# Miniprotein binders against D-amino-acid oxidase (daao-1), part 26

Target 1, 310 residues: D-amino-acid oxidase (daao-1), of Caenorhabditis briggsae (a8xj44)
Amino acid sequence: IQERIPDSVVTIIAEKFSPNTTSDVAAGLIEPYLCDDDVDRVISWTKSTIQRIQEYMNEGNPGAESQEQSGYWLQSVKSVPKWLEVMKNVKILTGNELKMVAKRPEHKFGIFYTTWYLEPTPYIKWESDKFLKNGGKIKNSKIQKIEDVEKEFGLFDVILNCTGIGARHLIGDNEVFPTRGQILKVKCPSVKHFFIDDQFYALLNDTTITLGGTADRHQWDRTINPKISEKIFQENCKNIPSLRSAQVISSHVDLRPSRVTVRLEAEPDSKVIHNNGHGGSGITLHWGCALECVELVKKVLAGKPGISKI
Key: E = the ipSAE of ESMFold2; O = the ipSAE of OpenDDE; V2 = 0.75 times the mean of E and O plus 0.25 times the DockQ between their complexes.

## First folded at step 17 (miniprotein)

Design W2 (from V4 with L73W; at its last look DockQ between E and O 0.87; V2 from the best seeds 0.00; counts 0 for: pae E 2.4 > 1.5)
Fold by ESMFold2, look of step 17:
Structure W2 (fold): chain B 310 residues (1-310), chain A 103 residues (1-103)
Amino acid sequence: as target 1 above (310 residues)
Amino acid sequence: STEQAEDMIKRAHELMQEAKDLINKGDPFRAYRILYKAERLMQDAKEIATRGSPDIVERLIDTAERILSEALWLIEWWRPELARLMLKRAQELVDEARKILES
């Protein structure tokens, strides 16, 4: 908002900030999920995020840790989704190439491609530092009801809901639900490619590798299960034998804010705009959805005579 | 009651069949929406089965629900053809549970 709407004053209100958010444990790999029947819209959101990352890379990564990353997607049943068109170096593996990388009998089809990633914690820090320098406001508060925002902090022209799983209570969005994921962070510098199959993944960060994973839909339990961590590690070692020497750093559980569709809309006859429910693709979709959110803000402001930004 | 659970898993089976047909027609997003409804039915049926069904029926419903949940995840991440194969297995488990409940 601050960048694209001149003369705006933006306040962020949250209970938790980086490095203590769900986004801070994400791998940051650019990969969209099926969140809309208009696949071209999802691709457009992904392209916008890639373009943002490319801008950071062309500026020499000035505080945002971003990079191209290549790897393999191995499948038991062929799938070549349209979103691959925004990736680089896409190659369907030949039979001989597949033999060289396959590690399981179910690895029947393979795709090599190059995508991008953003290291979440440095990126969020860099964006928040920019936001504050440009006059943005941050308030650390736990809001129980959306209507309480204006009681506690004064009137706003527009209120943006980006509250994740908390939207169930805050605004009654019962279509958002948790998808519990458990991941393992390891150090293994010899691994240079991401590796994804039907059940497991290894995604590269700057200094660690994120090994996953689980996806337990509608599960709220944040307790780490050590048996699941061990399984994640051992099964990834089958896919990437070099991981056998890896230093295990930590385990994490996150509750992904899943929704059948991403909620990117203005509430009817209201100043509330929703940008929520990005599931496991929050980083992938964030910039494209943010740009569309700007257009919704402009629409709300244009429809309210005499309302001005503070 | 066990009649409620039986009706729920019967309806979930029908929804899984419709979703498989939609995947074959190249409409995985609509298949996902239909399967979301089937998932809720199976979760409700599992809760009822825990309270009063034979252990084998509870296990069958639980396993079918987990496979259905995996199928939804596969569609979400662009693997609808694999999800269609998983749905066949979930339907078989539901059919087995229904046969036991009917006897």
Scores: ipSAE 0.493, ipTM 0.768, lowest interface PAE 2.4, mean pLDDT 80
Fold by OpenDDE base, look of step 17:
Structure W2 (fold): chain B 310 residues (1-310), chain A 103 residues (1-103)
Amino acid sequence: as target 1 above (310 residues)
Amino acid sequence: STEQAEDMIKRAHELMQEAKDLINKGDPFRAYRILYKAERLMQDAKEIATRGSPDIVERLIDTAERILSEALWLIEWWRPELARLMLKRAQELVDEARKILES
């Protein structure tokens, strides 16, 4: 917003901030999920996000780390998703190549490609620093209802809802539900490629590998299940045998804010814009969605000259 | 009531079939929307079944609902064909549950 609407004063209000957010524990792999009926829209968001990541990488900011990673995406049924068009070094594995990579009978089709990943914490810091430098404000507060925002912080011209799972309470969006994901973080320096199949994934970060995982819809339980952890570990070891020597660092449970579709829209005759329900694709889609939000903001602000409070 | 549960799982079965057809037509996300409705029905049916149906029916519905949930996940992960296969299994379980409820 600040970059595209210079005459704006933007305030972020949140209960929790990095490094204590759901995003901070994400693997950060750039790969979209099907979360909209317009696949091209999803791809567009992804592409825009990739561009922002590239900018982030090119600036070489201290503590800012983002890299490319390559690996294998295996399937039991042949399917080539459209989002591969925005990825690098895409190669459909030949039969012989697949035989070398496949670890299960279900691995019948495979793709090798290069994508990007973000370390969420340093990236969020980078964005936050820019935000603050440009005059943005951050307020730490727990808002119970969206109506309370203006009561506590004054009138806004536009209000953006990015509250994730909190939208259920904040605005009564009952279409938002949790998808429980349990993961492991391990250290295994010998692993150089990600490995994703129909059920399990090993995703590389700078110093750790995220092993996953589950996607239990409508599950609110945040408690780590040790049996699930063991299964995640053992099954990923089947895919990547070298993981057997990995050091388990931590287990995590996250509730992904899920909807039937991403809710990126302005309420009719309202100053409220929603950007929510990204599920596990929050990092992958964040910048693309933000850009679209800007356009929505501009529409809401149409005809209102001067400094806008957002 | 048990009858309500039966109707709900019947409708869910129909939705699953429609979703499979949509997947076959190359429209997985439309299938997803339909399956989302099916999931809700299955959840509601499960709650009803717990109150008056044989334990086996509850288990069948629960298992089918879980498979349906996995199918939804698979669609999100760009694996609609696999989701279709899972839906077939869910339908079989639902059919079994219905047969028991009708007896």
Scores: ipSAE 0.518, ipTM 0.779, lowest interface PAE 1.0, mean pLDDT 87
ESMFold2 (binder alone), look of step 17: mean pLDDT 85; pTM 0.861

Design W3 (from V4 with E70Y; at its last look DockQ between E and O 0.91; V2 from the best seeds 0.00; counts 0 for: pae E 2.5 > 1.5)
Fold by ESMFold2, look of step 17:
Structure W3 (fold): chain B 310 residues (1-310), chain A 103 residues (1-103)
Amino acid sequence: as target 1 above (310 residues)
Amino acid sequence: STEQAEDMIKRAHELMQEAKDLINKGDPFRAYRILYKAERLMQDAKEIATRGSPDIVERLIDTAERILSYALLLIEWWRPELARLMLKRAQELVDEARKILES
């Protein structure tokens, strides 16, 4: 909002901030999920985020870490989704090319492509530092009800709800549910391409590789299961033999804020705007959704974003 | 309870068939919304089956529910073609469970 409504005063209110958020452990690869009935809208949001990453890379700001990466998506049943149109170097593998990279009988179809990624913690710090330098305000608080915002912090022209799983309690959005994912972070500099199949993935970060993963719908358990971490590691080693020598760094569990449809809307006759329920696509969609929030704010007047952009 | 679980898995089977038809028509998002309802029904049926159904029926419902959950994830990942195959398998398990419950 600060960038597009320059005479605005923006306050972010959250219980947790980076580096203490679940988002800080995400791999940050740009890849959209099917989260809205308008497929072209999801693609447009993705394209806007890619443009933001390109700006981030081109400005040369210290602590801004993002890059392009290329890799393989191997499938048991052919799928060529429309979102590949925003990626670079998309190549459907020929039979001989597939044979060279396939590691399992179920690897029957393959796509090579180039996408972008965003290291969450440095990116969030870069955006937060810019926000504060431009006069933005941050308040550390756990808000139980959206009505309490004005009781505790005063009147605002617009209130933006970006609370993820917290929206279940804060505003009674019971359509948000967790999807539990467990991942493993390893260090293995020899691996140069991401690798995704039907069940497992290896996604490159600047200094680590994120190995995944699980997706358990409606599961709240944050406890790391060591047997799952071992399975993730061993199965990824079958796909990428070089990983057998990798240094295992850590395991993580995240509860993705899943919703049948992303909630990007204004409350009727209210100053509350919702931008929530992005599931596993939060980073991929964040900028496009933020731009739509700007248009909703213009309809209601200048206001605030709620919690950090991600 | 057993009749209640049978009705739930019958309805879930119908919803899975509707979703498979929608995938074939190129409307995977609408299929996803329908399958979300089927997921709820299968989860409820599983809880009922734990209390009063034979162990084999419990296992069939549990396995079908897990396959259905995977199909929902596959649609999210833009793989509706594979999801359609998974739905066929889940329907087969539901049919087996219903046959036992009807006997």
Scores: ipSAE 0.474, ipTM 0.771, lowest interface PAE 2.5, mean pLDDT 78
Fold by OpenDDE base, look of step 17:
Structure W3 (fold): chain B 310 residues (1-310), chain A 103 residues (1-103)
Amino acid sequence: as target 1 above (310 residues)
Amino acid sequence: STEQAEDMIKRAHELMQEAKDLINKGDPFRAYRILYKAERLMQDAKEIATRGSPDIVERLIDTAERILSYALLLIEWWRPELARLMLKRAQELVDEARKILES
């Protein structure tokens, strides 16, 4: 918003901030989920996000840590997702190549490709620093209802709802539900490629590997289940045998804000714009969605002169 | 009531069939929307079944619901063909549950 609407005063209000958010524990792999009827829209968001990541990488600033990673995407039934169009070094594995990679009978088809990943914490810091330098404000507050925003902080020209799972309470969006994900973070320097199949994934970060995972729809339990952790570990070890020597660092549970579709829209005749329900694709889609939000903001602000409070 | 649960899982079965057809037509996300409705029905049916149905019926419905949930995720993960196969399995379990409820 600040970059595209210079005459704006933007305030972020949140209960929790980095490094204590759901995003901070994400693996940060750039791969979209099918989350909209318009596949091209999803791809467009992904492309825009990739561009932003490239900018982030090119600046080379302290804390600006992101890079490419390559690996294998294996399937029991052949499918070629459209998002491969935005990836690098895409190769459909031949039968012989697959035999070298496959670890299960279910691994019948495979794709090798290169994508990007973000370390969420340093990236969020990078964006936040820019935001603050541009005159943005951050307020630490728990808002119960969207109506309370203006009561507490004054009138806004536009209000953006990016509250994730909190949208259920904030605005009464009952279409938002949690998808519980449990993961492990491990250290295993010998692992150089990610490995994703129909059920499990090993995703590389700078110093750790995220092993996953569960995706339990409509589950609110935030407690770590040790049995699940053990299963995640053992099953990923089947896919990547070298993980047997990995050092387990931590376990995490997150509740991904899920919807049937991403809600990216302006309410009719309202100053409220929604950008929510990204599920596990929050990082992958964040910048693309943000750009679209800007356009929605511009529409809402149409005809209003002067400095806009957002 | 047991009858209500039966009706719900019947409807869920129908929705799963429609979703499979949509997947076959290359429209997995429309299938997803339909399956979401089916998931809700199965959840409701499961809650009802716990109050008066044989334990086996509850287990069947629970398992079918879990498979359906996985099918939804598979669609999100760009794996619609596998989702279709999972839906077939869920339908089989639902059919078995219905047969027991009718007896």
Scores: ipSAE 0.741, ipTM 0.888, lowest interface PAE 0.7, mean pLDDT 89
ESMFold2 (binder alone), look of step 17: mean pLDDT 86; pTM 0.871

Design W4 (from V4 with E70R; at its last read DockQ between E and O 0.93; V2 from the best seeds 0.00; counts 0 for: pae E 2.3 > 1.5)
Fold by OpenDDE base, fold request of step 20:
Structure W4 (fold): chain B 310 residues (1-310), chain A 103 residues (1-103)
Amino acid sequence: as target 1 above (310 residues)
Amino acid sequence: STEQAEDMIKRAHELMQEAKDLINKGDPFRAYRILYKAERLMQDAKEIATRGSPDIVERLIDTAERILSRALLLIEWWRPELARLMLKRAQELVDEARKILES
């Protein structure tokens, strides 16, 4: 918003901030999920996000020379995802190549490709620093209802709802539900490629590997299940044997704000814009969705002269 | 009522079939939307069945709902063909539950 609407004063209101958010523990792999009936729109959001990541990379980032990672995506039944068009070094594995990579009978189709990843915490810091330098404001508060925003912080010209799972309470959006995901963070420096199959994944971060994971729709339980952790570890070791020597660092449970579709829209005759329901694709789609939000903001602000409070 | 549960799972079964057809036509997201409705029906049916149906029916509906939920995730993960296979299994379980309820 600040970059596209320079005459705006933007305030972020949140209960929790980095490093204590769900995003902070995400693997940060750039791979969109099918979350909209317009696949091209999803791809477009992804492309825009990749562009922003490249900008971030060019400015330099702590702990990594590159935000690219490569690896294998395996399936029991062949399906070629459209998002491959935005990836690098795409190779559909031949039968012989697959034999070298496959670790299970279910690994019947495979793709090698290069994508990007974000270390969430340093990236969020980078964006936040830019935000603050541009005159943005951050307020730490728990808002119960959207109507309370203006009561507590004064009038706004536009209100953006990006509350994730909190949207159920904030605006009564009952279409938002949690998808519970349990993951492990491990250290295993010898692992150089990600490995994703129908059920399990190992995704690379700068100093750790994210092993996953469960995905339980409509589950609200945030408690770590040690048995699940053990299963995640063991099954990923089958896919990547070198993980047997990995050091387990931590376990995490996240509730991903899921919806039938991403809700990116302005309410009719309202100054409220929604940007929610990204599920597990929050990082992948964040910048693309933000750009679209800008257009919605401009539409809402149409005809208003001067500085806008957002 | 048990009759209500039967109607709900019947409708869910129909939706699952439609979704499979859509997947076969290369429209997985439309299938997803339909399956989302089916999931809600199955959840509601499960709640009803726990109060007035044999234990086996509850277990069948619960298992079918779990499989359906997994199928939804698989579609999101760009694995629609595997989702289709799982839907077939879910339909079988629903059919079995319906047969018991009709007896």
Scores: ipSAE 0.737, ipTM 0.880, lowest interface PAE 0.7, mean pLDDT 90
Fold by ESMFold2, fold request of step 20:
Structure W4 (fold): chain B 310 residues (1-310), chain A 103 residues (1-103)
Amino acid sequence: as target 1 above (310 residues)
Amino acid sequence: STEQAEDMIKRAHELMQEAKDLINKGDPFRAYRILYKAERLMQDAKEIATRGSPDIVERLIDTAERILSRALLLIEWWRPELARLMLKRAQELVDEARKILES
């Protein structure tokens, strides 16, 4: 909002900030989920995010000069979704190429492609530094209800809801639900490509690999299950044998804020605008959704005199 | 009640069939919406079955619900054709549970 609405004053209120957030551990691979019936809208959000990543890369940030990675998506039933049109180097594997990479009988079709990724912590720092440099404010607070924001922090012209799972409690949005995912972080420099099949994935970060994983809809349990971590590791080793020598770093559980449809809308007759419920696509969609959110903010502000705090 | 649980899994089966038809017609997002309703029905039926149904029926409903949940994820992950195959299996488990409840 600061970049597109000059003279705005923006305050971010959250219980946790980077580097101590769940987002700081995410793999950050750019790959959209089917989260809206308008597939072109999802693709547009993805393109906008890629453009922001390119801006981040072009500014010469440490560790950001090349945030592209290539790899394999192996499938038991062929699927070639439209979002691949935004990726680079897309190739449907021939029979011989597939035999070279397949490790299981269910690996019957394959796609090689290049996409982008973000290291979340340095990226969030880059965005946060720009936010603060432009006069943005942050407040560390746990809010019980969204209406309490103005009781604690004063009046705002617009309130943006980006509260994830918390929206169930804070706003009563019961269409948001957790999808529990357990992942494992390892170090294995010999692995050069991401690998995704129907059940498991290995996604590359700069110095680590994120091995996944589980996806359990409507599960709230944040406890790491060591048997699940062992299963994730062993099954990924079957797909990528060189992982057997990997250094295991940590396990993590994430409760992704899933919703049937991403909620990107203004609350009727209210100053509240929702940008929430991105599930496992939060990184992939973040900038595109933010740009649409700017247009909603402009519309709300057009009904009020002057620019005030957001 | 046993009748209530059977009605719920019968309706979920019908919704799964409708979703399979929508996938075949190339409308996976609408199939997803339909299956979300089926998921809720199966979750409610499982809760009822835990309190009053034979253990084998509860296990069949639980397994079918897990397969249905997987199908929803596969649609999200752009694999609706694989989801359709999963739905066939979930429907078979529901049919088995219903046969036992009818006895």
Scores: ipSAE 0.537, ipTM 0.808, lowest interface PAE 2.1, mean pLDDT 81
ESMFold2, look of step 17: ipSAE 0.497; ipTM 0.784
ESMFold2 (binder alone), look of step 17: mean pLDDT 85; pTM 0.858
OpenDDE base, look of step 17: ipSAE 0.716; ipTM 0.876
ESMFold2, fold request of step 20: ipSAE 0.508, 0.534; ipTM 0.790, 0.799
ESMFold2 (binder alone), fold request of step 20: mean pLDDT 86, 86, 86; pTM 0.872, 0.871, 0.871
OpenDDE base, fold request of step 20: ipSAE 0.699, 0.718; ipTM 0.867, 0.873
ESMFold2, last read: ipSAE 0.535, 0.514, 0.529; ipTM 0.795, 0.789, 0.797
ESMFold2 (binder alone), last read: mean pLDDT 86, 87, 86; pTM 0.873, 0.875, 0.874
OpenDDE base, last read: ipSAE 0.703, 0.693, 0.694; ipTM 0.869, 0.864, 0.864

Design W5 (from V4 with E70L L74F; at its last look DockQ between E and O 0.92; V2 from the best seeds 0.00; counts 0 for: pae E 2.5 > 1.5)
Fold by OpenDDE base, look of step 17:
Structure W5 (fold): chain B 310 residues (1-310), chain A 103 residues (1-103)
Amino acid sequence: as target 1 above (310 residues)
Amino acid sequence: STEQAEDMIKRAHELMQEAKDLINKGDPFRAYRILYKAERLMQDAKEIATRGSPDIVERLIDTAERILSLALLFIEWWRPELARLMLKRAQELVDEARKILES
């Protein structure tokens, strides 16, 4: 918003901030989920996000850590997702190549490709620093209802709802539900490629590997289940045998704000714009969605001269 | 009531079939929307079944609901054919549950 609407005063209100958010523990792999009827829209969001990541990488600032990573995406049933078009070094594995990589009978098809990943914490810091430098404000507050925003902080020209799972309470969006994900973070320097199959994934970060994982729809339990952790570990070890020597660092549970579709829309005749329900694709889609939000903001602000409070 | 649960799972079964057809037609996300409705029905049916149905029916419905959830996830993960396979299994479980409820 600040970059595209210079005469704006933007305030972020949140209960929790980095490094204490669910986003901070995400693997940060750029790979979209099918979350909209318009596949091209999803891909467009992904492309825009990739561009932003490239900018982040090119600045070379301290903490601007983002990298490309390559690996294998194995399948029990052949599928070539359209999002591969935005990835690098895409190769459908031949039968012989697959034999060298496959670790399970269900690994019947495979794709090798290169994508990007973000370390969420450094990236969020980078964006936040820019935001603050440009005159943005951050307020730490727990808002119970959307109506309370203006009561507590004054009138806004536009209000953006990016509350994730909190949208159920904040605005009564009952279409938002949690998808519980449990993951492990481990250290295993010998692992050089990510490995994703139908059920499990090992995703590389700068210093750790994220092993996953579960995706339990409509589950609210945030408690780590040690049996699940063990299962995640053992199953990923089957895929990547070298993980058996890995050092387990931590376990995490996050509740991904899920919807049937991403809600990216302006309410009719309202100052409220929604950007929510990204599920597990929050990082992958964040910048693309933000750009569309800007356009929605512009529409809402159409005809209003002067400085806009957002 | 047991009858209500039966109706719900019947409807869910129908929705699953429609979703499979959509997947076959290359429209997995429309299938997803339909399956979401089916998931809600199965959840409701499960809650009802716990009050008056045999334990086996509850287990069948629960398992079918879980498989249906996996099918939804597989669509999200760009694996529609795998979702179709899961739906087939879910339908089988639902059919078994219905047979028991009718007896």
Scores: ipSAE 0.719, ipTM 0.879, lowest interface PAE 0.7, mean pLDDT 89
Fold by ESMFold2, look of step 17:
Structure W5 (fold): chain B 310 residues (1-310), chain A 103 residues (1-103)
Amino acid sequence: as target 1 above (310 residues)
Amino acid sequence: STEQAEDMIKRAHELMQEAKDLINKGDPFRAYRILYKAERLMQDAKEIATRGSPDIVERLIDTAERILSLALLFIEWWRPELARLMLKRAQELVDEARKILES
């Protein structure tokens, strides 16, 4: 908002900040899920995020050196979605090429492509530093109800809801629900490409690899299941045999804020704007959704000038 | 009651059929919205079945609900044809549960 609405004063209120968030352990690979009924909207959000990553890369800061990676998507049933149009080096594997990379009978179709990834902690620091330099304010607080924001921090012209799963209680958005995912972090420098099939994935970070493959809709349990971690590891070793020598570092559970459709809208006759429910695509969509949110803020401000902080 | 659970799984079966048709017509997100409703129905039916249905019916409903949940995930992951195959299996389990409840 600061960059696109001059003379604004923006305050971020959150209970937890980087590096102590679950987002800080995410793999950060750019690929969208089908999270909105308008596929072109999802693609547009993805393009905007890629452009922001390119800005991040071009500034030459530590942790911004390389944000591109290539790899394989192997499928049991052919799918060539439209969002691949925003990726680089897209190659549908021929039968001979597929034989070279397939590790399972169900690997019947394959796509090689280059995408971007975002190492979360350095990126969030970069964005946060810019926010603070531009006069932004940060408040560390647990907000129980949206109404309490103005009681505790004063009046605002607009309130933006980006609260994830917490929106169920804060504003009664019962359409948001958790999708539980468990991941395993390993070190294995010999692995150079990401690998994704129908159930499992290996995604590269700067010094680690994120191994995953669980998604349990409507599950709230944050406890790590060691049997799931073992299965994630063993099944990824089948796809990438060199992982057998990997150093296992940690396991993590994430509750993704899933919703039938991303909620990117102004509350009717209200100063509350929602930007929430991105599921597993939060990183992929974040900048595009933020830009659209700016347009909603402009509309609300144009309709109701008054005495407030923003 | 057991009759409520039967009505819910019957409706969920109809919604799964509509979703399969939409996937075949190339409209996977509308199928996703319909399946989201079916998922809620199956979850409610499972809760009711736990209280008073035969164990086999409860297990059939639970298995069908889990397969439906996977179908929703595969639509999210841009694999609607895989989802359609899973919906066929979920419908078979619902049909089996309904036959038991109607006898």
Scores: ipSAE 0.472, ipTM 0.781, lowest interface PAE 2.5, mean pLDDT 79
ESMFold2 (binder alone), look of step 17: mean pLDDT 86; pTM 0.865

